# Designs tried in a protein design chat: VH-VL binders against q8kdm7. Part 5

Target 1, 259 residues: q8kdm7
Amino acid sequence: EVNYQALVDADVKAFQGFFRKEFPDVKLEDFGNGVYALDEDARKQWKEMEEFPPYELDVEAGKALFNKPFANGKSLASCFPNGGAVRGMYPYFDEKRKEVVTLEMAINECRVANGEKPYAWEKGDIARVSAYIASISRGQKVDVKVKSKAAYDAYMKGKKFFYAKRGQLNMSCSGCHMEYAGRHLRAEIISPALGHTTHFPVFRSKWGEIGTLHRRYAGCSNNIGAKPFAPQSEEYRDLEFFQTVMSNGLKYNGPASRK
Short names: E, the ipSAE of ESMFold2; O, the ipSAE of OpenDDE; V2, 0.75 times the mean of E and O plus 0.25 times the DockQ between their complexes.

## First folded at step 4 (VH-VL; framework fv_teclistamab)

Design t5d (at its last look DockQ between E and O 0.01; V2 from the best seeds 0.00; counts 0 for: pae E 16.7 > 2, placed apart)
Fold by ESMFold2, look of step 4:
Structure t5d (fold): chain C 259 residues (1-259), chain A 122 residues (1-122), chain B 108 residues (1-108)
Amino acid sequence: as target 1 above (259 residues)
Amino acid sequence: QLQLQESGPGLVKPSETLSLTCTVSGGSISSRSYYWGWIRQPPGKGLEWIGSIYYSGSTYYNPSLKSRVTISVDTSKNQFSLKLSSVTAADTAVYYCARTPSYWSSGFFDYWGQGTLVTVSS
Amino acid sequence: SYVLTQPPSVSVAPGQTARITCGGNNIGSKSVHWYQQPPGQAPVVVVYYDSDRPSGIPERFSGSNSGNTATLTISRVEAGDEAVYYCQVWDSSSKHYVFGGGTKLTVL
């Protein structure tokens, strides 16, 4: 019998150990703050921005959407326990379905199960609802389990994706966000991969709006000349699963603002 | 292209209410990405922020003016307005409307109107 | 309330570098924005977030901010740079936008 959780825990230790060695002055818990954990100037600007966060109205709109009655009298609140404070429950591997379930996937599954039209995947109302759920879930621990062979296979697909070189620039997620983490690219510093998934959804200045993790994955693919996968594809769900497992022990801290 | 245009009377009598409107064109005041503000400049003097409004109607005012100032928004006309009550000669200034991009930072004005002089005199 | 202090004027010959200071207690912990106001015109932002430039502002405009002083630097000054320059911050303690008193740049 294979102890898949032990194999994954060893990977987590090695992955987090890499960043501890590269950034010895950064506390493990602070990697959830991305580049703001590495650069004092960026942190100063971010802290001032957080007094009037660009996502603040998106959170309020998300709260309204979360509680808005469907035609059948139920709401998104009907599908989620703990008043919607459920960011720490996602992503997870569903053993019956044999697939990773993300928060955004669960939001639209709730809507469809209640006769409502699903939201578009990458931005707009899905991101607003996700932002609300993230905002009321701050401080929940990242603790993603990988206990079965099927869950481990999904984890390994995400791991393979993360390390695979892609696109015209022949680059990988790991090449940028591990090997080049903390280095400058134009006017910005490349964020470390550790803690990437803890703070989504994000309001990015480049977007002028709040958006999901999978929108960011598509953007990174475009930056290296690779064709992006669809939002909530198996590839991106497994990538989210892997990345979130690598952040086990950190705390959820979304939504956030990013450049 | 985004344009902000102040309009309103150029002469206001003491103790009356100064009333100005800023018309936004080439962009939407209903955007979740921006705050909309009023700044004034007395002749030969510096800039003073009066207040700002979000499209939802939420306002922030300069504490020194708060008791006399009201800022409002009319999203159907793509406009926001300033009312300053009980004016005196000290309120004579060029009045600017301006935009603050919330997703860059709350805290700077990236587009300004051309300004309108309001004189408080009998 | 928070106070920003600027020199009233700075004079510089064409082609020289102008440095305009903005003083404030722990201003290095704040984001500083700079506006150019030519005579008879509305202000235009030339530097924001201490050192970023909007599109259309030449690279000879730059900014820095540390400790108790922020500085706007204009290299290779031209006659067209003659204007009043204002620094500005958001003060989170008092919840208002604070402008410096302005610095008149004269190109001689």
Scores: ipSAE 0.000, ipTM 0.396, lowest interface PAE 16.7, mean pLDDT 87
Fold by OpenDDE, look of step 4:
Structure t5d (fold): chain C 259 residues (1-259), chain A 122 residues (1-122), chain B 108 residues (1-108)
Amino acid sequence: as target 1 above (259 residues)
Amino acid sequence: QLQLQESGPGLVKPSETLSLTCTVSGGSISSRSYYWGWIRQPPGKGLEWIGSIYYSGSTYYNPSLKSRVTISVDTSKNQFSLKLSSVTAADTAVYYCARTPSYWSSGFFDYWGQGTLVTVSS
Amino acid sequence: SYVLTQPPSVSVAPGQTARITCGGNNIGSKSVHWYQQPPGQAPVVVVYYDSDRPSGIPERFSGSNSGNTATLTISRVEAGDEAVYYCQVWDSSSKHYVFGGGTKLTVL
């Protein structure tokens, strides 16, 4: 019998080993800080900004939304355990549904199940609620399990996506975030892939607002001249699943500010 | 990259059955995350949803067309098909196949084929 | 059956703002999606779930939805924006994907 978890654990070890080798002076936990783990000047500026983080109001708004009663008298708070501190529970593979479930997906599923309209997926209230959940989940360890064949298949789809060259530029996620990690591309330092999923949602200066991981995925696709997938598509959910697994052992540290 | 491509006869006689196939490449129709649909557009007119199918074979049809429409899926060929029976001139249209995220049904069509013109004429 | 109503045409000068409305009974309670269809081409989604925008779509495109009216707003209109725009919803009662009649946007 195939031990899928063992296979995945080996992948995680290799993946993280790659980055530890490439960046020997970077602590494993610091990869969750992206480029700020690589550039001291940028880190200093980032730390200053984090004294009054641009996402602070979004977290507050998210809290309000999280507790806002639905028409039926329930709220998002009624759907989640641990007072909503559930960032570490997602993403997970649902063995019954045979699909990856993300935090944002769970949020909207709760709304829909309670007769409410789903949030838009990339920005706005979904990001605010996600930000609140992330904020109260800070410090939780990433520990995504891949136990079944079905879960492993989803994992492998995400892995395949991560390494597949796409778009007009014929680039993969790995092509940038592994091979060019720490290097300058168009005056920007490319972040290592390790830890990508630990700090979302993010307030990006480029966006001028807070946004979800899948918004970022779409942006990356566009950057390489590939048609983006829809938020919460199987492709992006599997990608999130894979990337989060690769970050097992790190700590969640969202929400965060990024360039 | 995901691509959808319609194929089938461009001319159909009245009372006959219109048959089209959508071939999906760069992705699997066996995904649990998507429905696969058909939309048509008569010349100079708007869009009309015909129906959608899940990989399992579950279907939704436009109520106005339900009695004449059959949509099927062939996972082995990564294709799904449309049959529209008893066609009239009113069925002349560009026919599109498209994908819809299925995490819930209130979704949109995120990928489209280029469309194929089917003319109903004697 | 659920019906979406769009104006047949909207005209704007380059650089101006175009607003295309989609009317429907309590449409604010539904997720509205917008498609752009250039002449002779397949539709492309430009706004989905009321206000989300695909990364490849310019920020000039935005959406809102409340009450009985959804609106697609195109700021700083360009010649390339000339197309027919369709709104679309899912009607859960009839289990029907419903499209608006389409609005032809002309850039003067």
Scores: ipSAE 0.286, ipTM 0.749, lowest interface PAE 2.1, mean pLDDT 94
ESMFold2 (binder alone), look of step 4: mean pLDDT 92; pTM 0.942

## First folded at step 6 (VH-VL)

Design p1 (framework fv_ogalvibart)
Fold by ESMFold2-Fast, scan of step 6:
Structure p1 (fold): chain C 259 residues (1-259), chain A 119 residues (1-119), chain B 107 residues (1-107)
Amino acid sequence: as target 1 above (259 residues)
Amino acid sequence: QVQLVESGGGVVQPGRSLRLSCAASGFTFSRYGMHWVRQAPGKGLEWVAVISYDGSNKYYADSVTGRFTISRDNSKNTLYLQMNSLRAEDTAVYYCAKGHWLQYSFDYWGQGTLVTVSS
Amino acid sequence: DIQMTQSPSTLSASVGDRVTITCRASQSISSWLAWFQQKPGKAPKLLIYKASSLESGVPSRFSGSGSGTEFTLTISSLQPDDFATYYCQQYDSYPWTFGQGTKVEIK
């Protein structure tokens, strides 16, 4: 039988090796800081911002929502072990359901299973709950397994999405976030793809609020002139799965501030 | 300082060919998609063609499909437009334009080169 | 192809006037619209991108608005340097297309 984990591990080594070769002075752990790993001046400003982060109130609101009783007396805390310190468990491939399960998907499934309405995707309460869970999970290792053929198929769909050129500008995630990582685009520096999923949800100055990874995926799709997929669609979940696997060995370090 | 300089324009008879060049400087040429846009004398702007940053993808306006070929040489920072089977309707100033990677259509234009197709 | 229609085709104005130019797309283009300024014998210059974002170095008297199929470029107080032809351009889908242009000329 095929050892899918070994194939994936080889991909991880090659992907991370690309960034270590291209940015030899950047520690592996620091790639989770995105552009702040590449620009020392921006990193200094970012660290000062993180002392009094703009998402602090969102984390507190997320904690309140996590513990707020549902009509049936249970809460989100009933669905997640370890007091909600579960960021490191997501995303994962569910072998029975044959699909990738994200943290946001699990949050809304908990709500629906207990008779509550799901949160709207991308921002607001879903992002606040995600921010709280990320905050108390900070430092957990990224260790996403790809052992079965079904999991490998989902991984490969995400990999193909990541490397495919799409949209009006004929750009790929890899074109932007590998080949052009560290380049300046007007007042912005293009973030490296390595560590891309580990710091979400993010407070972006451009958004003026906290937002999820899939909101960022939709924004990136729009920016290259491509039709975005729905948040939590199979396409975006598989993309998140692939990108998170590429960060195996890094630490989750969300929520975070970004431009 | 971004600079785009077109060359290769001139007077050419119908049915013949002409190759335009665009020399780019002041930015990392190999990182951006590049476009050709034309303007017939006294008329509006018409988008002609685009080429991706690595040359692997191209799109053309219907009016030039099958006759014009866009290409680039990233080692020389140069964009090309090979124009075959020229028609009187192709008479225009041809502009080289730099695509902005994320959200903008074009952020910089060359000064243009005139192509006149006449007998 | 997506057709872009501008109105008016010609606009006569005086320095200090508020000038409004409209652009209509034959189908929804979300916010994938840019505005360009062109002076006689010169290459076009980008003014506005993504319908409402002002390009760096462009005076604040220029503004853009709209989404979907109807878009507007506004010059709040016309200056002598603003007498030019203005073009809208969609970049929602290939082929990219321009409006026919609006000539802003001195009264």
Scores: ipSAE 0.000, ipTM 0.392, lowest interface PAE 17.8, mean pLDDT 82

Design p10 (framework fv_ogalvibart)
Fold by ESMFold2-Fast, scan of step 6:
Structure p10 (fold): chain C 259 residues (1-259), chain A 119 residues (1-119), chain B 107 residues (1-107)
Amino acid sequence: as target 1 above (259 residues)
Amino acid sequence: QVQLVESGGGVVQPGRSLRLSCAASGFTFSRYGMHWVRQAPGKGLEWVAVISYDGSNKYYADSVTGRFTISRDNSKNTLYLQMNSLRAEDTAVYYCAKGHWLQYAFDIWGQGTLVTVSS
Amino acid sequence: DIQMTQSPSTLSASVGDRVTITCRASQSISSWLAWFQQKPGKAPKLLIYKASSLESGVPSRFSGSGSGTEFTLTISSLQPDDFATYYCQQYDSYPWTFGQGTKVEIK
């Protein structure tokens, strides 16, 4: 018998150790704040924005959608326990289905199971519902388990994706978000990979609207000259699974504003 | 430091129009949802309208829907309430109020401006 | 619309008394409730948000509790400057609605 959780825990220690060594003045919990953990002036402006964030009405709309009756009298609230405070349950590896299940995937599966059309991926109503669930789940611990061989295989696929060089610029997620984390590109600061998945969905000034993690994955792929995978593809779900495991011990802190 | 100042109130006849203004200072106005709340003389508080930080979303109380329009000018740090087809029941002190994302509606209020609708 | 009902409408109390005001929603509003204090001729002042969170600068003698449809504002030891009208407000669903108010006056 292989203790897969012990192998994963060693990876988590090494990954988090990298960021603690590179940024010794940043508390582990603060990495969920992305670039705002690294830059005092940006953090001051961000705190001001977070008291009165641009996604406020997206959260309200998401709450309304979460409670809106389907044609059959049920609602999204029927599919999620604890009043919808379930961000801490996702993503997880489903042992029967042999695949990673994300929050957005679960939202659309609930809709389809009840005779409703699925939401479009990446933005709009799916992001608003995700934002509402994240908002009421804020502070839940990240504690993603990887106990079976099948779960470990999915984890390893995500790990391989994260470290692989891709696209015309021959860049990896790790190259950008580990090796170049904290470096300036004109007025922008490259975000650290630690805590990257915990603050989604995000309102990005560049997007002018709220968007999901997989929308960000596609945008990053395009930026390095690689063709993006579809949202909620096995590749992106496994990537999200790996990155969220790397944040074990941090707290979910979505939704958030970003540049 | 942080302040909201309403203006534009007065006496007006039924069926006429009036526009209220609310000047904001001491905070980043363009980052906040803004509200109008009214209070009839000797009565309780009634929420009237809200406008999002960028002006793209608005909601109204049923009593004013179709008659009142909320708007804002972020370049002037000013909130407006255009009141059309005024009724005696609209007589009230009108407050502008700043919304707060930390799970509560109104952390800062203006002093209020009195609107009296009578013949 | 969600109807908010306060009880009592008027409460007579003495300095040092424990004062309790209740607020009932016509349907569940989770914890999306705020309490305000208003003195004659003045704008309302926020006391409590999210049913039980004390606003910065508000004295600790004020506390809130409740969830769903039943909420309570408590003043543990009434002070002279606490004689005022208190309002609850739900912000669960638009339109946002206030209770009718509870006047706390000198016994």
Scores: ipSAE 0.000, ipTM 0.396, lowest interface PAE 17.9, mean pLDDT 82

Design p11 (framework fv_ogalvibart)
Fold by ESMFold2-Fast, scan of step 6:
Order: sequence, then C-alpha cells, then structure tokens
Structure p11 (fold): chain C 259 residues (1-259), chain A 119 residues (1-119), chain B 107 residues (1-107)
Amino acid sequence: as target 1 above (259 residues)
Amino acid sequence: QVQLVESGGGVVQPGRSLRLSCAASGFTFSDYGMHWVRQAPGKGLEWVAVISYDGSNKYYADSVTGRFTISRDNSKNTLYLQMNSLRAEDTAVYYCAKGHWLQYSFDYWGQGTLVTVSS
Amino acid sequence: DIQMTQSPSTLSASVGDRVTITCRASQSISSWLAWFQQKPGKAPKLLIYKASSLESGVPSRFSGSGSGTEFTLTISSLQPDDFATYYCQQYDSYPWTFGQGTKVEIK
C-alpha cells in the first residue's frame, strides 16, 4: 500500500525548507505572523494595533452567537467539543463524503442540521463565530493528516491550484507567496505562503471589518485578474487543505489584525 | 565575494537579435531573483526585466515586452537576456543586478555591457 | 505603471553645502523606495533602501525620508566624492521604475 502521509510529509519538508532558506533569520513559528515576520516597520504598526485589537468586539459577539440557543434548544456549542476550542481540527478530509470540511463549513452545517439558516460566507456572523473559536484555540498545533488515497487526491487538487498560473497576469499562488514573499505588489507587502491560513479570520484595514480566509482567496484572485471561485467551493476548500498541511508544525494564531 | 560579469554586448543592426549573458559567483545563484537594468548613453536608468529564483516567473518593462526574453541556467550560475527585433532606442549599457527580496531593490550590480543598435 | 519624478534635474552645489533631492511617486508606494548614486562610467551604488535605511558602508551624511508619494534624499555636508547623479527607484510593484535622475554638479 502507498504511504500517502509519507509523500505529504516530504512535500511539507520541501515547502518549509524553501522558506527557511529564503528567510534564514525568521523562526518557523513567526511565519504565522505573515508580513509582520518580514518587515520591521509593519511589525511595529501591527504590535501597536494588537494592544487594542479591532477584532475584540467580534470575538465577544462570536462567543454570544456560539452559545445562543437555536429554536430547538441546542446551540453551536452542541456541535463542537472542548467548549469550542476546535480550530486545530479544521480543515479535515471527510472520508464518508469524500470532501474537505472547513471550520466555516462545519459551523453552517451545524446550523442547517438544527433547523437554522446558514450564515453568509464572507463576513459578519460566520467570521465572528470563527474568530471566537480561533481565539480560544490559539496555540493549538497545526497537524492535518492525509492518510487515504481520497484525501491525497483532494490534497493534490489543492497543490495543483496553488502552483497553477491563472488570470490576466499569469500568476500562481506560489509565484506570489513564495517567490515574491516580502516584496510589494501595489501598496501591500506580499505575505509568505507558509503560515498563510493559521491566523484567520482577520480584521483587515482595507475591509474595515473581519473576514474569512475564502474572502481573502477571492481578493487574491481579483488581484491577479482571475475570476474568483465561490467561498467554500471545492476549489477553495482543497486549496485551504493543501496550504494548511504545508503549515504542519506551526500553531494557530487567529484571529489577527492585518492591513 | 559577490561578482556579476556581463558579456555579449556589441554593435548590431536594427531588426536583428543579440543575447546577453551574466556570470554570477560568490552567492547561491539559485536562491535569488535576478534583474536586467539598462541605461542609454547620457540618459537615466530603466528597469528591463526580472526572473524568479527557479525561472518560473518573469516580468518585463512595457518598452521590451514581446521582444526580450529573460532566462537563467542555475546549473551554470548564468543569467541571459535574449533581445529580438532590436531598435535604435534599445542602445544602452545593460546591467545585470542581484535582487534583495526583503529590503533592497538591488544589492549588487555588474559592470555593464554596451549594446549599440545602429544602421 | 508607477511614474517617479525627481526634482531638480540638475543641482549646483559647493563642498559643505546641504543638498536635498525630491522624488514623487504617481501613487502610494509606502516606504518601498531606494536611492542610488552613480558616477560617470560606473554602475549605480545603493545608498538608501526602504526610504530611510542607510546601506552599510554609506557615510552618515546621507539620509532619506518620506512615505507614500513624497520622498527626499539629503546630504548634510557635501563632500568632493558626492558629485554624482542620484536616482530614486520604487520597488512597490512591477514594473519597477526609476526617477529621471538628479545631477549634483560643482558650482
């Protein structure tokens, strides 16, 4: 039998090795801080913002939503163990359904299973609940497993997406977030791909509000002149799965402030 | 010690082609993006092209897009610029420059090689 | 493309003078601006990166300031070795672009 986890572990070693060579003075765990690991001026401004984080009220609202009773008397807390400290469990490959399940997907599936309407994907209540879960899960180790052929197929779809050149500018996620990490595109420093998914959801000054990873994926697609996929589409879930696997060994550090 | 040595410059007629080379030493060539920058006689600096560490990504100035091709051979520590459909306005000293991904645009430059496009 | 405009194109100065060169970007480039010095027949030399950071080995009389769209290079007390052409360069986004240059000449 093929040992899929060993193939994935080799990819992780190569991917993380690229960033260790490119940024030899940056600690592995600091890549979860994105551009702030690479840029001293941005890091100073970020630390000032984190003293009074703009997402604090979103975390409080998320906690209230997490515990708010559904019409049937249950709540989001009924679907998630450990009082909601479950960020480290997501994303994962669901062997029965043969698809990647994200935290946001699980939140909405819990709501629908209990007779509630799903939250909109990109912002608002889903981002607030995600922020609360991330806040109480801070420091959990990223350890996403790829054990089966079906999980490996999803991983490979995400990998192909990450390396594929798309859009009018003929750019890939790897071109932007590996080769151009620490460089500028427009008025923004390009974040390193390593640790890219671990700090979500984020309050971005550009958005003026908290938003999810898949909102960021759509924005990045627009930046290269490519049509974005829908939030929680198979394409973006597989992409998140691949990128999170590449961050195995780092710690979840969301929610976070970004510019 | 870091060194960049350009070669391949010369006099060529309009419409013809010329290939420049840049031999790199003193650093791990395959870890860095590389650039070409040119300067017409008595004029300012003009950025021409960049190539990623692995050769997978390239960008060009509008003035050379469709005519020039940047490439590299990491096994030989060599950067290339293939210049096709040369015009009089391409006459310049061409510099090979090492990029500094984090803080600087360029940290090392070659001595330059002169390309003269003349009839 | 981001256009970089320098002022003045030519500047006449004497040894000991304070010299200021201005560079303007057509759109915000944050702090992603470098200053280069070029002497006749030589390749450019990096002086300042990230708008205000002095490159190792560059004399402290050189300083850079600014952010967004307005930047300045200052030489606090001009020395004979400083008569040269100076270029600003943005590295915020591709294509990278240079200012047209400022020639600092002996009065």
Scores: ipSAE 0.000, ipTM 0.401, lowest interface PAE 15.7, mean pLDDT 81

Design p12 (framework fv_ogalvibart)
Fold by ESMFold2-Fast, scan of step 6:
Structure p12 (fold): chain C 259 residues (1-259), chain A 119 residues (1-119), chain B 107 residues (1-107)
Amino acid sequence: as target 1 above (259 residues)
Amino acid sequence: QVQLVESGGGVVQPGRSLRLSCAASGFTFSRYAMHWVRQAPGKGLEWVAVISYDGSNKYYADSVTGRFTISRDNSKNTLYLQMNSLRAEDTAVYYCAKGHWLQYSFDYWGQGTLVTVSS
Amino acid sequence: DIQMTQSPSTLSASVGDRVTITCRASQSISSWLAWFQQKPGKAPKLLIYKASSLESGVPSRFSGSGSGTEFTLTISSLQPDDFATYYCQQYDSYPWTFGQGTKVEIK
């Protein structure tokens, strides 16, 4: 039938080629460092935070939660192979359910399937478990496949979201994170879109706590005057799927500290 | 599309047993917790039991504890409710319900099967 | 067990009306509450989960609010298809429990 992976691979080459051309002195893998790849002053402050990372206690709490027994004697460790080193497996398109599955979605599905209460989205325990899984998966290569028509349809929905202009400011994700990457907007430097999803969950100074990618999506929507979608909505899962595909070949490097 | 089809209901005398089945299709059955919920004629909804995705964990309403047993066969995509020592107050439409994929409630219900306990 | 109490038990309304149904839990359930619609002879249908999240395919005129012990289901402009019985349900703790139901009838 149609080779959807080849169509997607062409998009990846074009997307990554844009950043190689705009920032010829930045190594491809360093885009996972976001604004710190582009700005020396921000990089200095970031390195100071990484010496005593504010998320260390969240990683330890996440490890405890990952191994905490459910009522049936199982735990989150029962749902995730390789001792939980599975960040590289997410997000993926589930062919039977016809939907994108994120790491946070899988964590809550494991809890619910075993008769446990799901974690609230965006922050707290779900971010801590996600941080632990990310920490032990650090360095895994991004390699998200898009082989079926159904997966390609989800990918295209995420692509449309990324390029669509939204909100009162008539801005798109691409306008901010491609055309304006590295520029100063208000009081902050705009991060490049390439590598955007690879470092989550993040401890943001502005939040004062660790938070998930979908919490950041909601914050970005508010910043452009657009109504945010719910965490783990089809819109945000498809957006994450598209953006992560665009980072194929980079390495997962979460959790991280950000501004 | 998700479908849940209950069967096994009928008229049964007090003190006897009956087994209900729920045939599931349109989703990966082995990955979801499954529930039984009942409704007596003209009354409200009453949650009866839950079973985890692999059958290792179960909970029951106090009214049925010790008499009813929930089970599943993931190879057949089928949920069961074994009802022993039936009482008149067990008369109800019994619904099979799928656990919501994220937020741990019910997103899909079967059409129900009527169980009547009478002499 | 957590007891769920709905008010009113019966409500009479006209098409176009704003309808509000309240659900109270005997102890805090955070946001672990769902709302269901049931029409005569039919199985219940999920409308809202996690107190305020609208289920896919449910019209935007339905909304949920509240946390802790006090919850509200609102229908902003009642339509003919909305005449039904509505149930709240807590899923904070086993056993799971439903409210007694609120029947929305034509005035």
Scores: ipSAE 0.000, ipTM 0.433, lowest interface PAE 16.1, mean pLDDT 84

Design p13 (framework fv_ogalvibart)
Fold by ESMFold2-Fast, scan of step 6:
Structure p13 (fold): chain C 259 residues (1-259), chain A 119 residues (1-119), chain B 107 residues (1-107)
Amino acid sequence: as target 1 above (259 residues)
Amino acid sequence: QVQLVESGGGVVQPGRSLRLSCAASGFTFSRYGMHWVRQAPGKGLEWVAVISYDGSNKYYADSVTGRFTISRDNSKNTLYLQMNSLRAEDTAVYYCAKGDWLQYSFDYWGQGTLVTVSS
Amino acid sequence: DIQMTQSPSTLSASVGDRVTITCRASQSISSWLAWFQQKPGKAPKLLIYKASSLESGVPSRFSGSGSGTEFTLTISSLQPDDFATYYCQQYDSYPWTFGQGTKVEIK
């Protein structure tokens, strides 16, 4: 009786409309490039890194890990269709389990189901496998559906997280990445929230290595003086679900280099 | 709808100066790098100069370095090219172009203004 | 500076023909190449960006390919509106540079 998808589509229109109004000549698809859609000098540095991307070896290592046989003779390739070109399938709401499933969660569930130990979250091999899958999925359309009440409840939890003020600085994700998008803080320009999830995992110069979206969530929490949630916690999975829905219509364009 | 309108062209003697203007509308001017590109009569396109969105960085073609100065006034949505010590070789149609170094290169161009350097 | 060389400089073609223009960079520019169309007395118009992406509103008969140093613009079935001069342009590094142009004229 309740058309949850229509409610979500209205939210998407309003969210994307905010950025269309604030940055009228930035193409919708360019928001996936973050600050590089807004600042030519930052874009020049990013473009130079993308000529010889610092994550290239991580993608190669991820491909090797994706195809490496488990003790039982299967591999990660056994769990993912289309040779691993599945970034567009994640995150999704699993109607049977009543929870959001992320790409990283699915990777580790495949390993555990086949008798292997899970990868550590945030960085290392989990990020390398994610980077490989993202690289071969580049250009897949973001089209996350929210049709059931259970999926809508998860979506609303993510939405509440995104708009809630938290930490010692009393800041929200929306305060930073909507109201202050494009503004200068210290030596950096604040990235727009639209397209925020489409380019992960990322090699950040600040990290010196490739890292996942949930590592970024923890870092943002620490920056505002808030205790981070665990990677792949319900809170962060629901947040990723909400933010990815807000990017419906954009294309996945990861892995990427960021400052 | 994006519009770029150049003005300030004309006939000028060698060694003199001209200032070109480009009035921008239909987009948030202060968010984009802006370029000047020129084309001599019957010849190809030559990139001249770029200015960053906030005016802090500039780069010039070797042929105009030390003689031309690019500037912008974001409060007036206007781009400028100050051309000093003009030479016959500077005779060209000068185009204002909106830059996008990540995707499009130049997604919008003005219609150009003709500068003729002749005695 | 990165030098851009187009081939041919001029070609004669008939409506319905498949036209191919090549562009060579003096060093690798990855995919940072755009193609522009220019008609006499008019400003250039963007056709292709990032080597192979078709600009919105440009007919599907135009396509681009290549990476590194060798690039191609193809017009699959030439129309009367396509007689023009075409320029490749690298935007990998400053100074940005254009090819010398290829004039497509009526045979």
Scores: ipSAE 0.000, ipTM 0.388, lowest interface PAE 18.6, mean pLDDT 83

